VHH binders against Cytidine deaminase 5 (CDA5). Designs and how they scored, part 23

Target 1, 346 residues: Cytidine deaminase 5 (CDA5), of Arabidopsis thaliana (Mouse-ear cress) (q9s7l8)
Amino acid sequence: MAQQYKFVFTAEQAASEGVTDHKKLPKLIRKARNLVKAPSKVGAVGRASSGRFYLGVNVEFKGLLPHFSIHAEQFLIANLALNSEPKLTHLAVSDNGTVFQDPCYDCTRFLKEINNAHQIEILIKNAHGRDGSFKSLESHMPDEFGSESILSAEPSLLLMERDNCLALIDEDSAAGGISSNADLCSFLKLEALKAANKSYAPYRKCPSGVALFCEGEVYAGWYIETVDRTISLGPVQAALVDFIARGEGKGFDKITGAVLVEKKDAKVGQEDTARKLLEKIAAPNCDFKVFHCQEERKDWITGAVLVEKKDAKEGQEGKLLEKIAAPNCDFKVSHCDEELKDWIKL
Short names: E, the ipSAE of ESMFold2; O, the ipSAE of OpenDDE; V2, 0.75 times the mean of E and O plus 0.25 times the DockQ between their complexes.

## First folded at step 6 (VHH)

Design c4 (from s70 with S52T S56G T100S; framework vhh_brivekimig_d4; at its last look DockQ between E and O 0.43; V2 from the best seeds 0.00; counts 0 for: pae E 2.7 > 2)
Fold by OpenDDE, look of step 6:
Structure c4 (fold): chain B 346 residues (1-346), chain A 122 residues (1-122)
Amino acid sequence: as target 1 above (346 residues)
Amino acid sequence: EVQLVESGGGVVQPGGSLRLSCAASGFTFSSYAMSWVRQAPGKGPEWVSSITGSGGSTVYADSVKGRFTISRDNSKNTLYLQMNSLRPEDTALYYCARWSDYSGEFLKYDVSSQGTLVTVSS
């Protein structure tokens, strides 16, 4: 029974299914599609750089607008992120199990947020084709949809490990009756914070995380932002990916607790959307709480010395250190006349 | 009858290690998240660590993070707490507890053990 709800395959497990290389990705598509609980059954199969294979399925929520839905490709990517996979190498998507097509426009954009998006190969297979062919993701959509963030000047680094260095705001902890380690702490609060710290939100800088509780198990996900906000995956959706992937077919109605952690006064708040989604899928027995976090001022840097050449135009490197250094950091600038290479030898 | 029985407590020197066990009976152990809680003399209960039913997720209090490891063997219906680098402030009665429900703010426990004493002293 446990095999029926499998969304992640080791290389060995995949081999047992006849998937010995990337050309055989379609062999897992039936498994993916059989896991879909929506009328339209879209399956995605991906090979990670680790050699593991991941499944994605579309998720639709009855009574909610399509923007709440999760595309199979998004599911797969979220599943990669949740499993700390750094790269996707090959992808196959099919809505009928026979024809394998390009990802949709939105999913293509979503995929391009991945650090190695230019290396991703997509399987194209027609109904009458035996083996299909692989093409580059980049060949599908021109550079106009590139990962260059005009807003943050940060490269698209989806699937890269992140630590947003967030800490819970004390006032929120007090509201929940948790003031110290002596309190019986909410597991979900801490898990949601962990998720928030992994959140990919480079554009609006509004990371968030969600933790769900169901029958003795915790499921967590985080906000995955895209350049186009409308294609972003919310933290509840991401947590639901975890729930579906590990929940062994349990219904959303079995979720009895949910916690959202997001920044206070975030420009992009998730609370309303999260509440709406959870009310629809897990009501009335789901207790939903929201807590706020802020960037942790790591006072770990108590001192810094910048050594620069006398003729070095004053200002840019020192400013960077000042931003990174805690307010109480003793920052000193020393000028040396000697080539910096010789200073390292002292 | 649902029962939790802890063992492994004792006296240890600072810097030493101790492993606690909690044997569960009377319920499907793997279906429940479990926690360790401790109570020092003259102090209130302090949450130490929690683990989900499958063992896939663990969480720790800041006071024990990096030193303690919670684990479980569902085939043996046993919860464990490996305690390393013990400190005098770790001296307490240690309890294992079963999750009953989630209130949105607090973990609720419906069953707990009687406690095992851990004393860290030179």
Scores: ipSAE 0.277, ipTM 0.712, lowest interface PAE 2.3, mean pLDDT 85
Fold by ESMFold2, look of step 6:
Structure c4 (fold): chain B 346 residues (1-346), chain A 122 residues (1-122)
Amino acid sequence: as target 1 above (346 residues)
Amino acid sequence: EVQLVESGGGVVQPGGSLRLSCAASGFTFSSYAMSWVRQAPGKGPEWVSSITGSGGSTVYADSVKGRFTISRDNSKNTLYLQMNSLRPEDTALYYCARWSDYSGEFLKYDVSSQGTLVTVSS
């Protein structure tokens, strides 16, 4: 009766599973763990600010190094991002269904990329505890949040809506057409470009996106960068989250095509990693194409604006850039008056 | 036998509208991504728009974005193209095409229709 491969629940759907509020998140953990195909079954359940509930599962790839794998928490956060959820409010993670503990060190660093990370409540429940309790990520790591807040306003905008203002380079622009000797990958190329425009890559500025094709459907994901690039989630892995969440149990061996869009001359390139992963898991002879993009600079200059008026060291007050960035770029105005915000929107 | 038959072409004044249909038979329509392709006189084929099997995702060429809408009705095995604000440069023979579902062939159309003529009179 219930959807077998369900990774997103409306508030009503969650209520039918007994989850009427965030305190009941553990009632969905068994469903998450039952969706895991890896030998170690780790489930994650999250509540978004929209009131929807999301599942995450670990994904392992036989014969590939562990850094290709997807942790249940990474899966969950990518699932939120793919569904345009701006905030994760509550998180529960378990590898046995009864004990709920903090995310591991790597996943904690991944969570810190979310703009409301300090407010994310994590369920802690021991084997003998009658009831678990939620504690904020900040309360578990007060020095990390306090120290970071005092020193800098580094971007932590993982779940925020963004447009990187990317366009395909002229050599890769779509032309359209039909021919028996040509491939026509405009569909996937445009979907991968859309994904690259959503990519969260604030540190090395090498956004990228992937679109996967399987049985008439398209699945997309984008590069999610962390300060430590080893913990970052690659664009193929993010697209595989979409594939698992929406693919109705289809195997990876049914993926017949893929397109990667990344910046030409990117310092952090994704092509070799993406090809290695797809060659291992996708359909034999999966068509994989790579196209390149660049910032769209026709009628404006894109960039970031940093505005600090207080708490700055002497000599750094009023650090306004002379040029105005396009309104839809991947920065946020902070520490400014309403009049300045109107100016930046121009 | 696999078949795609389109209809709805004709002559329209600039600024007018047309709705093209493409009836599919002989295969599981909902399992295939579909495209509209056009060919103007003296030019090569030009991709217009694509839609996933479920209808959940659509894309458009820049030349038609905002004016054309692709859709499908899987219960009637029919693909549609709603063309609004037509211009003389939209004059072309319009085809519907099915994407391959074989490994290594997803980037190709494996079945296409014969085409229906759309003429935007200037």
Scores: ipSAE 0.462, ipTM 0.805, lowest interface PAE 2.7, mean pLDDT 79
ESMFold2 (binder alone), look of step 6: mean pLDDT 81; pTM 0.808

## First folded at step 8 (VHH; framework vhh_brivekimig_d4)

Design e1 (from c1 with S103P; at its last look DockQ between E and O 0.69; V2 from the best seeds 0.00; counts 0 for: pae E 2.1 > 2)
Fold by ESMFold2, look of step 8:
Structure e1 (fold): chain B 346 residues (1-346), chain A 122 residues (1-122)
Amino acid sequence: as target 1 above (346 residues)
Amino acid sequence: EVQLVESGGGVVQPGGSLRLSCAASGFTFSSYGMSWVRQAPGKGPEWVSSISGSGRSTVYADSVKGRFTISRDNSKNTLYLQMNSLRPEDTALYYCARWTDYPGEFLKYDVSSQGTLVTVSS
């Protein structure tokens, strides 16, 4: 009945904490900061367009360099993404509970990947007890949202629903039956593939996903790319956000298995970084597996299958499929949704 | 004693539906992920579907996606498989299995049921 490790609040749950509207976001900052395990306690509180409220916390990894860490703002955004929230409307961040400042330079660039990021309202409150006020991200950094705005040039945005249309490559696609440890790996492999299909990687087109296993439960996350790849959030870190947000206070040392799915020969590969992080924080002998995916040309194959079914009663099924793939293939490609072909030629 | 007992198997016509149940006892059901596995005559075991302990995560084999639905009711310690649009190739012995989470062994089932036969023919 008692939930000590709560990172998501309905509007009613937030109201019971005194947050009856976005101006009251600071009333949740103490809860966020109390959930931080790192020595420096940074809390983030955000309101989504759904009316739900989200907490974010910084995460640091002892014995690893700071670039492995997760900023409270990154945590918050990953938490929104994991809950399919389309838009962040208000944000409050504090490392002491009383002063609320703009996100740092790196976190600002991370926030810019969000749909309508220029309209995100950020709480500003100094230490003097003066009333806090909200300031749009655009108002703080107007030159970042001009004609060079990454948001205006890129149609795929961080919090928008997406499907990268990825499938496991042939050598990784076999599911098989139960005979050894490979069978449960199929579950994690498919969860990691689902995560990779949600990955936001518009710049280098190297999406990836991770599934973590702990005590009968699966936690997943995906790569979230920024224009400056050095401030992107790795798929393992995003999965750790899910683990922290929904794992009921379990330590990372309870993670006993992990699967990464990424594109074969990806220029932005995640395997080495993921392995280094998991070896440091997960259970001793945590089993970590990597599988590969590729973009599925579903529209091309779907068109071929539809034509083949039409002609199947004439006994030309195999030959027809070979013919429609060969000369002057005029497929229109969309995302992975099936659409009518208006110009398929045979 | 840890036990998994299925029910709901039988003979059904192609296009028909069946609902399998797997009653769990002797352990904290909500703490364990579960799978359905089937074995057709003369073939090895084939994974069908899995569900996490909370029920939040579900996955399906391509051969059953869109036709089968895995679910669980943790208040009743019961796992379910709703099987719709059944085909002759779905004929198999179906059993449920509990995930283990021991370090180095997280990819195993540590308890499985005996199985219930599903026959799709007409």
Scores: ipSAE 0.518, ipTM 0.810, lowest interface PAE 2.1, mean pLDDT 79
Fold by OpenDDE, look of step 8:
Structure e1 (fold): chain B 346 residues (1-346), chain A 122 residues (1-122)
Amino acid sequence: as target 1 above (346 residues)
Amino acid sequence: EVQLVESGGGVVQPGGSLRLSCAASGFTFSSYGMSWVRQAPGKGPEWVSSISGSGRSTVYADSVKGRFTISRDNSKNTLYLQMNSLRPEDTALYYCARWTDYPGEFLKYDVSSQGTLVTVSS
């Protein structure tokens, strides 16, 4: 029954389960853990800024290395992203339903990518304690961020709405005919592209998206990158989160089609990993297709002037223009002086 | 017997609107993705729009994006296509088609309607 496989609760629905505030998050942990299809049952429960509650579960893939696994915290974050939740406010994680612990080191790093990570509170509860306490994620954050984080001046904006302005390279993308199998792939292709456009890949700039097909339904996910690439969530994994959350208990072996959209010659390619994972878990005859995308160019933008204060730091606007404008765009940056200030006031 | 029967076609002026319906019978409608396809005179079939079984996922061809809306009512076993801001180039025979779930077939249509004619002319 659809109710048994519920991963998202409205405030009202949560209230019906006795969860009337963030202190009662543990009441949903049993539901999360019961949904786990692995020997180790880790559940995560999160409260979003919208007032909705989200569940996360660990996912393990038999016969694959542990790095293919999805942690409950990662699942939860992907679930938030898939539902366009902008913020996580409270988090509870438990592997036994009685003790609530800090997220693991890797998951903590993953959580740090969230735009409001400094505001996230984590439930800590010991086995002998009646009432748990909340502590800030920030207090648990590792002090050492890899050297790569220093190189990236981009703020952590996971869960923020994104549009990567990607378009398919495929010349036949516009030609959909009944008689062409390629044309019939347009649905999944476009869904995967849509996912790719939502992909959080600020560090390596390799966004990607995946669409899965199962019994008349489509499930989609996108690449979620972390500073440490090893902790990143692949687009297939993210799509599987959608599959689990909405698939009402269907097995992965019922997945018969998949489409990956990624940039051509991406430094961080997802094809091999995606293929390997799908070969292991999907239907034996699952058709997996890969398409490539590129950033859209606004060829009509041939000139732009950025006016900023003399002491202003370089904003995102210039970077955006570099991405979307014509290659020969004359881009100039001017600093505000008294004359420009007067002009702006007009 | 699996059957798809479309209705709602007709003649409209440029800028006008039409709503197409496709009534499904003989199968569990909600378990199948559905598509609209059109064929203009002298041209090959063109994909228009698709919708997943639950109706959660929808996609559109660029040529109709922003003007057409695909939807479904699973309780009525009916697929819809709301067409707004119609253009002469939208003139075509419109078909509804069911996604196959046959093993080994990826995103093929196994059943289609007979088609309803939409004519956009001044």
Scores: ipSAE 0.413, ipTM 0.785, lowest interface PAE 1.7, mean pLDDT 86
ESMFold2 (binder alone), look of step 8: mean pLDDT 80; pTM 0.806

Design e2 (from c1 with K108P; at its last look DockQ between E and O 0.51; V2 from the best seeds 0.00; counts 0 for: pae O 2.5 > 2)
Fold by OpenDDE, look of step 8:
Structure e2 (fold): chain B 346 residues (1-346), chain A 122 residues (1-122)
Amino acid sequence: as target 1 above (346 residues)
Amino acid sequence: EVQLVESGGGVVQPGGSLRLSCAASGFTFSSYGMSWVRQAPGKGPEWVSSISGSGRSTVYADSVKGRFTISRDNSKNTLYLQMNSLRPEDTALYYCARWTDYSGEFLPYDVSSQGTLVTVSS
């Protein structure tokens, strides 16, 4: 049964399926499409820089608007993120197993958030063509940068490791006695917080994470933001990707617990959407809790010097310090003409 | 009948290490999350660590984070707790606990009645 619900293939496993390189991606498309539990069966197959292959499937929720749905491409990207893959190199998408087309406009924008988006190649194959061809994602990228892109000078770093340095606001989050803290909620809070700390939310700075409980297993996901908010993947959706990928075909109706962790007074709150989705798909008695987090300050960091090249753009290190250092931290940037790597002296 | 039997406790010096084991029987081990809890003399029970059925998800109390590692071997129906850098405050009776069906905010446990004693003393 475990093999039937396989969403991740090692290079060796893929080879056993006849996939020895990126040109053979279509060989896995049937497996992806067979895993789809919707009338429309869209499969995505991706090759990661690690050599592993990942599947994506579209997910539809009955009784919910289409914006709750997960596209196969989004699923694949979430699957990559959940498995800490830093790069996607090749992608194939098909809704019929024969024709391989460009990702849709929304998914293309989603893919653009990946750190190596300029290197991603998409398989294009017509029904009558034996040999598909690869084209760059860049060639398909719409020129339309959302108006909100002007607001953020943040580089596209989706799939890069992140630590948002978040801590729970709840004073009861501390490890306590069984009578007070030995509960499922505490377990899920910690998992959701862990997820929130991995959340990609560079634009609106509203990271969030979700942990789901089902029959002794926990599934977690985090918010993946895009420049266009409407294309973003919510933390529940991401957690459901984990659920589908590892749940061996279990139904959503077996989910009996859920915890959302998000920032207090977040401009982009996830609670309402999360609640609505869970009410529709999870067990009728699913216990859903929301907790809030904040950035953890390192009050002992009161001074820092960043040394960088004269023409270097401020890197992530400086931004990190702004988040974690004491509010009165004396932060200085020094420029050097030498080929020095950026470093921070605390 | 659900049975949980802890072992591996003993007396160690501060900074020492111990590995606890919990042998499980009477149920499908891989289908249940597991936890370690401890009770120090004169104190109430304290949650230590938990692990999901597959072993993929692990969480720790702040008091033991970075020092303790929870793991499981589903083929052997055994739960483990590797304890490093032990401190006097870690002295307690350690219990293995199985998650039961979720019935609310509090996760119910099937807890062993025996436990294994860990004493950290100079």
Scores: ipSAE 0.242, ipTM 0.694, lowest interface PAE 2.5, mean pLDDT 85
Fold by ESMFold2, look of step 8:
Structure e2 (fold): chain B 346 residues (1-346), chain A 122 residues (1-122)
Amino acid sequence: as target 1 above (346 residues)
Amino acid sequence: EVQLVESGGGVVQPGGSLRLSCAASGFTFSSYGMSWVRQAPGKGPEWVSSISGSGRSTVYADSVKGRFTISRDNSKNTLYLQMNSLRPEDTALYYCARWTDYSGEFLPYDVSSQGTLVTVSS
């Protein structure tokens, strides 16, 4: 039964479908389109640098604005991210199975967040029945504005592995840890935090993650940001990609639990959009909860330790420890350093 | 009808290893997530580790992270807990439990095994 709802193919599995190399990528487009539940059926098929093949499908939600929807290309990229694929090499997208065209403006902006995006090869095939050809994304799109990364700081790339070094705020940490719920697991909260730590949010620095529960299984996804926030993929939508790709055809109405983890006071908050979406599609009894995270505070030293070192400290070593140990430290946080924690422990 | 039967407990020296098993019957094992829970003498029960139905997702209590590994073999209907670098404070009755549906923040259990004793001494 898992095979009828298949969104990832090994090279061997793809060969059984007639796809022995990237030139035959279109043979999977019908499978992708047949998996679409929306009225307009758009399929995407991609080859990753690993040699695996991925499907993407559009997802639409009745009674919600189009910005809640998931484009087939967004689905495909989220599917790659969920499977830890570092690069997309070839892409084919079609809404009828015979004509293959460039991604639209919104999807092009989304694709440009991928490492080496301009070299992604896109299948172009018109209605005349001529053999299609692959052309790089750069060669087939206008040289419109690049990502904001050419204008400012160097962002993390979408498909690269990352750890945002987030921990739950004290109020939300393991509330069942020492008293009445010590035998129970807060599985969704922990999985949503793991997802938030993988989130790609380089522009507005508001990573987030969602975990969904359905019939003994957990599905997760994270916020994937683009320079234009309105084109970004929300963490609930990314988790729904996981659900569709691995859920074996289960309906959204079988989702009975959901957790969002996002930063405290996030400038790009996800709670309202996640709640609105889940209220429309999940089980009527779906329990949705929101917890908050922050960057891990690894550079703090206890006051007693700092005072003793400060009294006997040499030059700049004392100044460094003073800044690290000072409550509410004021310096840039670029990454977590696990070995720094070991160095400052006595 | 639904049964969970554990095995593999025993006495071991500090720093030693044990592997616990939990055999499931009477239900579709792969459709349910599972947990290991332990209860030390004179203390309340404590969650140890959990695994989703497919086995793709695992979580651990901080007290065992890096030392214990939860796994499952759905073809054998069996849940496992590999316990390494055992400490005297790991001494407890260990039991496995099946998740029910999501409720509130936690995943409650509807079926639990009787438990197998793990003693870490000397």
Scores: ipSAE 0.701, ipTM 0.888, lowest interface PAE 1.1, mean pLDDT 80
ESMFold2 (binder alone), look of step 8: mean pLDDT 81; pTM 0.807

Design e3 (from c1 with G104A; at its last look DockQ between E and O 0.63; V2 from the best seeds 0.62)
Fold by OpenDDE, look of step 8:
Structure e3 (fold): chain B 346 residues (1-346), chain A 122 residues (1-122)
Amino acid sequence: as target 1 above (346 residues)
Amino acid sequence: EVQLVESGGGVVQPGGSLRLSCAASGFTFSSYGMSWVRQAPGKGPEWVSSISGSGRSTVYADSVKGRFTISRDNSKNTLYLQMNSLRPEDTALYYCARWTDYSAEFLKYDVSSQGTLVTVSS
C-alpha cells in the first residue's frame, strides 16, 4: 500500500505520527528503517524548511562494490532535491533506532554542499539518554577540505534551483510522430534532459541526468557533485532514489528502459558507471541509451552590461550570460555606488 | 475490451482554446502512460504530449510547449489536453494513445482512439 512506502510527510502527516517538531524526529526513524532492503538498516529523518519531513534509507546493490551504495543521508538529500526543497534544517540518523549519531565523514562532506549547511542541526542521542540534543553540522565538519575546494570559488549551492541551460545535440530531438505504433518522441530522453538541467555539478561542470521507465511510470535523477568526486551521487543512483520513493516497493528488475543525458566528451563521464549499475539491477532486457547535450546558446544576445556595486563579486547572472549568450557577446561590467545589485541590460 | 474515446474537438478561431478529453475503459488507467498524437491533413502523425501513469511526468513537443497542457484524472479514467493560443497549424485529428512499453528511443502504443477533429480557422 502506498502508505507503507512513504518517504515524504507533510507537517500534518508527521503530526499524525506524533512528530510535531524537530525534537520528535526519532519517531519516524522506525518507518525509515523498515523501508530498508539491506542487512544493515540505516535510517535518516530530515526536516525541511517547508515544514515537510523526509526519510532516507541506505541502499545496497548485491554484487557491486560499496561505492555504488547509497547512504541514508545521501538518499535523504537526493529526496529533498527531487522534491525541490531548498533547505534542510534538522537531521537525525540511526542504524539501530535508539542511538542517533553524527553522519559519517563522507556524508558530512556531502551535507556540506547544501546551501544552508551551516544552519543544519544534527540530533545526537545516546542509548542511555532520554533526550537527545542537537548540534550544528558546522561543528562536525572536518577542518581540512581537499585542495580542490580551494580551487573552486563557487559557493555550495546544493538544493538551490538550477537551470544548466542544456540542449540535446541530437538532430532528431525535435522529431515527433508515430510510425508503426511507435512514438518518435523519446519521453525518457526529454526527462533525462530535464534532470540534467537540474544537475548540481559546479566543480567539474559535467552535469548529467537519468530517466528510468518502469511499468508506465518514469523516474528521474541527476548528478550531485561534491568537492570530492568520490562522494558524489551518480545520476542513476539519484534516479533510483526517486524509484524507491515513488515506486511503492517495486523491484529494480522491473526497470525496462533507461536514458542518460550528459555532455559530449565530459571530463567526468557517467556512462560506464550507469551501464554497469543498470546491467546489474534492471531487467535483463533493459534498453539503456545515452544521449549528449550542450549549453544552449542564445545567439541573439550579443551585448550585455552588468551593473554592480564596486565591492560586489560577479554574481550568478554574469556566469549565466557566459553560458547562454552568443560567443561574441560584448559583456561589460559597470560599477555603481547605488543600491542596484546585479542589473543586466541586454 | 480496452477502449479509448476522445471528445472536445471542434472549430475555433486563432488564439482560441479547446479542451480535449479521452475516456479510457477496460484497463487499469493509472498503470499506463498516455500520449496525445495529431495528424494534420496531408501530413504524417505528429507527437504532441505524453504523461506518465501517475501524472507526475509530462513532456511536450516544441511546437505546443507553453500553449498545451496534458493532464489526467485517474479517478475518472480520463486524459485531458488543454489547448490554448491555438494556431491554424494546430488543425489536425487528435488521438489519445496508451503506452505499452519503451523500446530504444520510442514509446510504443498498443491502443489508440479514433480521433477528434480540431480545426483552427478564421
Scores: ipSAE 0.458, ipTM 0.806, lowest interface PAE 1.6, mean pLDDT 86
Fold by ESMFold2, look of step 8:
Structure e3 (fold): chain B 346 residues (1-346), chain A 122 residues (1-122)
Amino acid sequence: as target 1 above (346 residues)
Amino acid sequence: EVQLVESGGGVVQPGGSLRLSCAASGFTFSSYGMSWVRQAPGKGPEWVSSISGSGRSTVYADSVKGRFTISRDNSKNTLYLQMNSLRPEDTALYYCARWTDYSAEFLKYDVSSQGTLVTVSS
């Protein structure tokens, strides 16, 4: 059964499940709900701009308070981020397989961190409706999307590719086995640093990443911040999304190693929360370590550029690129077509 | 009878390329991560590169990043190391190693190959 624990479908694979276009997203909701282990089975199905389809499921942790939990929509968005999807185009969420409703207020604000959030189409279908209809997120929460206020309506960058240009501090350096055990590999430390460099933490500037080890494989995730800190998704939870999505049904009790990388003196520290979660769910002997990072250069200025593009809003695009680049990194341009790529070294 | 057998070593000129292979048998290859380790004459062992069981995750030592590529073909139970832009400093005995578990900061290895010699000289 190659499809038993599947959370990502190509367009072709989705079509074999009866999803020949986005209007048939509900045909995957049963698969999503069947993957839920929690008592309340909430499934989410999303279509990305790539044409791929993604599943999200709610995750509850027995013996821990509900605020550690992952909503199906958060799972879905983390799944997209982990697969480098730049845009979510369509979303369907259901806790019973037949009624499809708006995301809750908290999940809607989480979705708003996505670059194209105003364009995301949400399936609405009540119990007695013959067919559902799609409603844009902008229509669902019009007060949150002011089209005339370009200063306040700058795109959020959750799904945009980024590099925070972080390096381990000197006492934690020796990534890749350069430490006192030169023949050994610090695999989780390196993967957690890579994850921290992808972290979306624009408000508090405290990016972090987690890498988990289970039976010869590594699973990683990064902190995804929202304006309301209580809705943010922690780096351990994001790594658990990767684990569930790729782990082939393995239990959390098979996780035997974990590394967190975060900034020393971080205003939003993740260590205590990560340790509490892992102590409850991972293997009893799970080896959990924390290492610290910092930005490499504060005075770097050579990577910021405003990109001129035909038919593009020049000021808007330049501000977007500047917003996601760390001050000490080469500037990434992930919003330009191929014709403009040669102006910027990518 | 877990076995790792490497091949592909030899003598190359500086700037040349070489591809190492490591054939695995006696275990489910795709369930284990793998590493390449090298040992220069008169020196201690040095980690080179590692790859997870699925091949999705790879890491490299700074000394080889950008020049070496680790890969695996799980259908052939084979691990590879493509070495480009070789330098005299890369001269070493290269061996592959299977991961067992994670402890403290590091992967642990439980099986290693005997090694294949790579010599980079004029």
Scores: ipSAE 0.770, ipTM 0.916, lowest interface PAE 0.8, mean pLDDT 81
ESMFold2 (binder alone), look of step 8: mean pLDDT 82; pTM 0.817

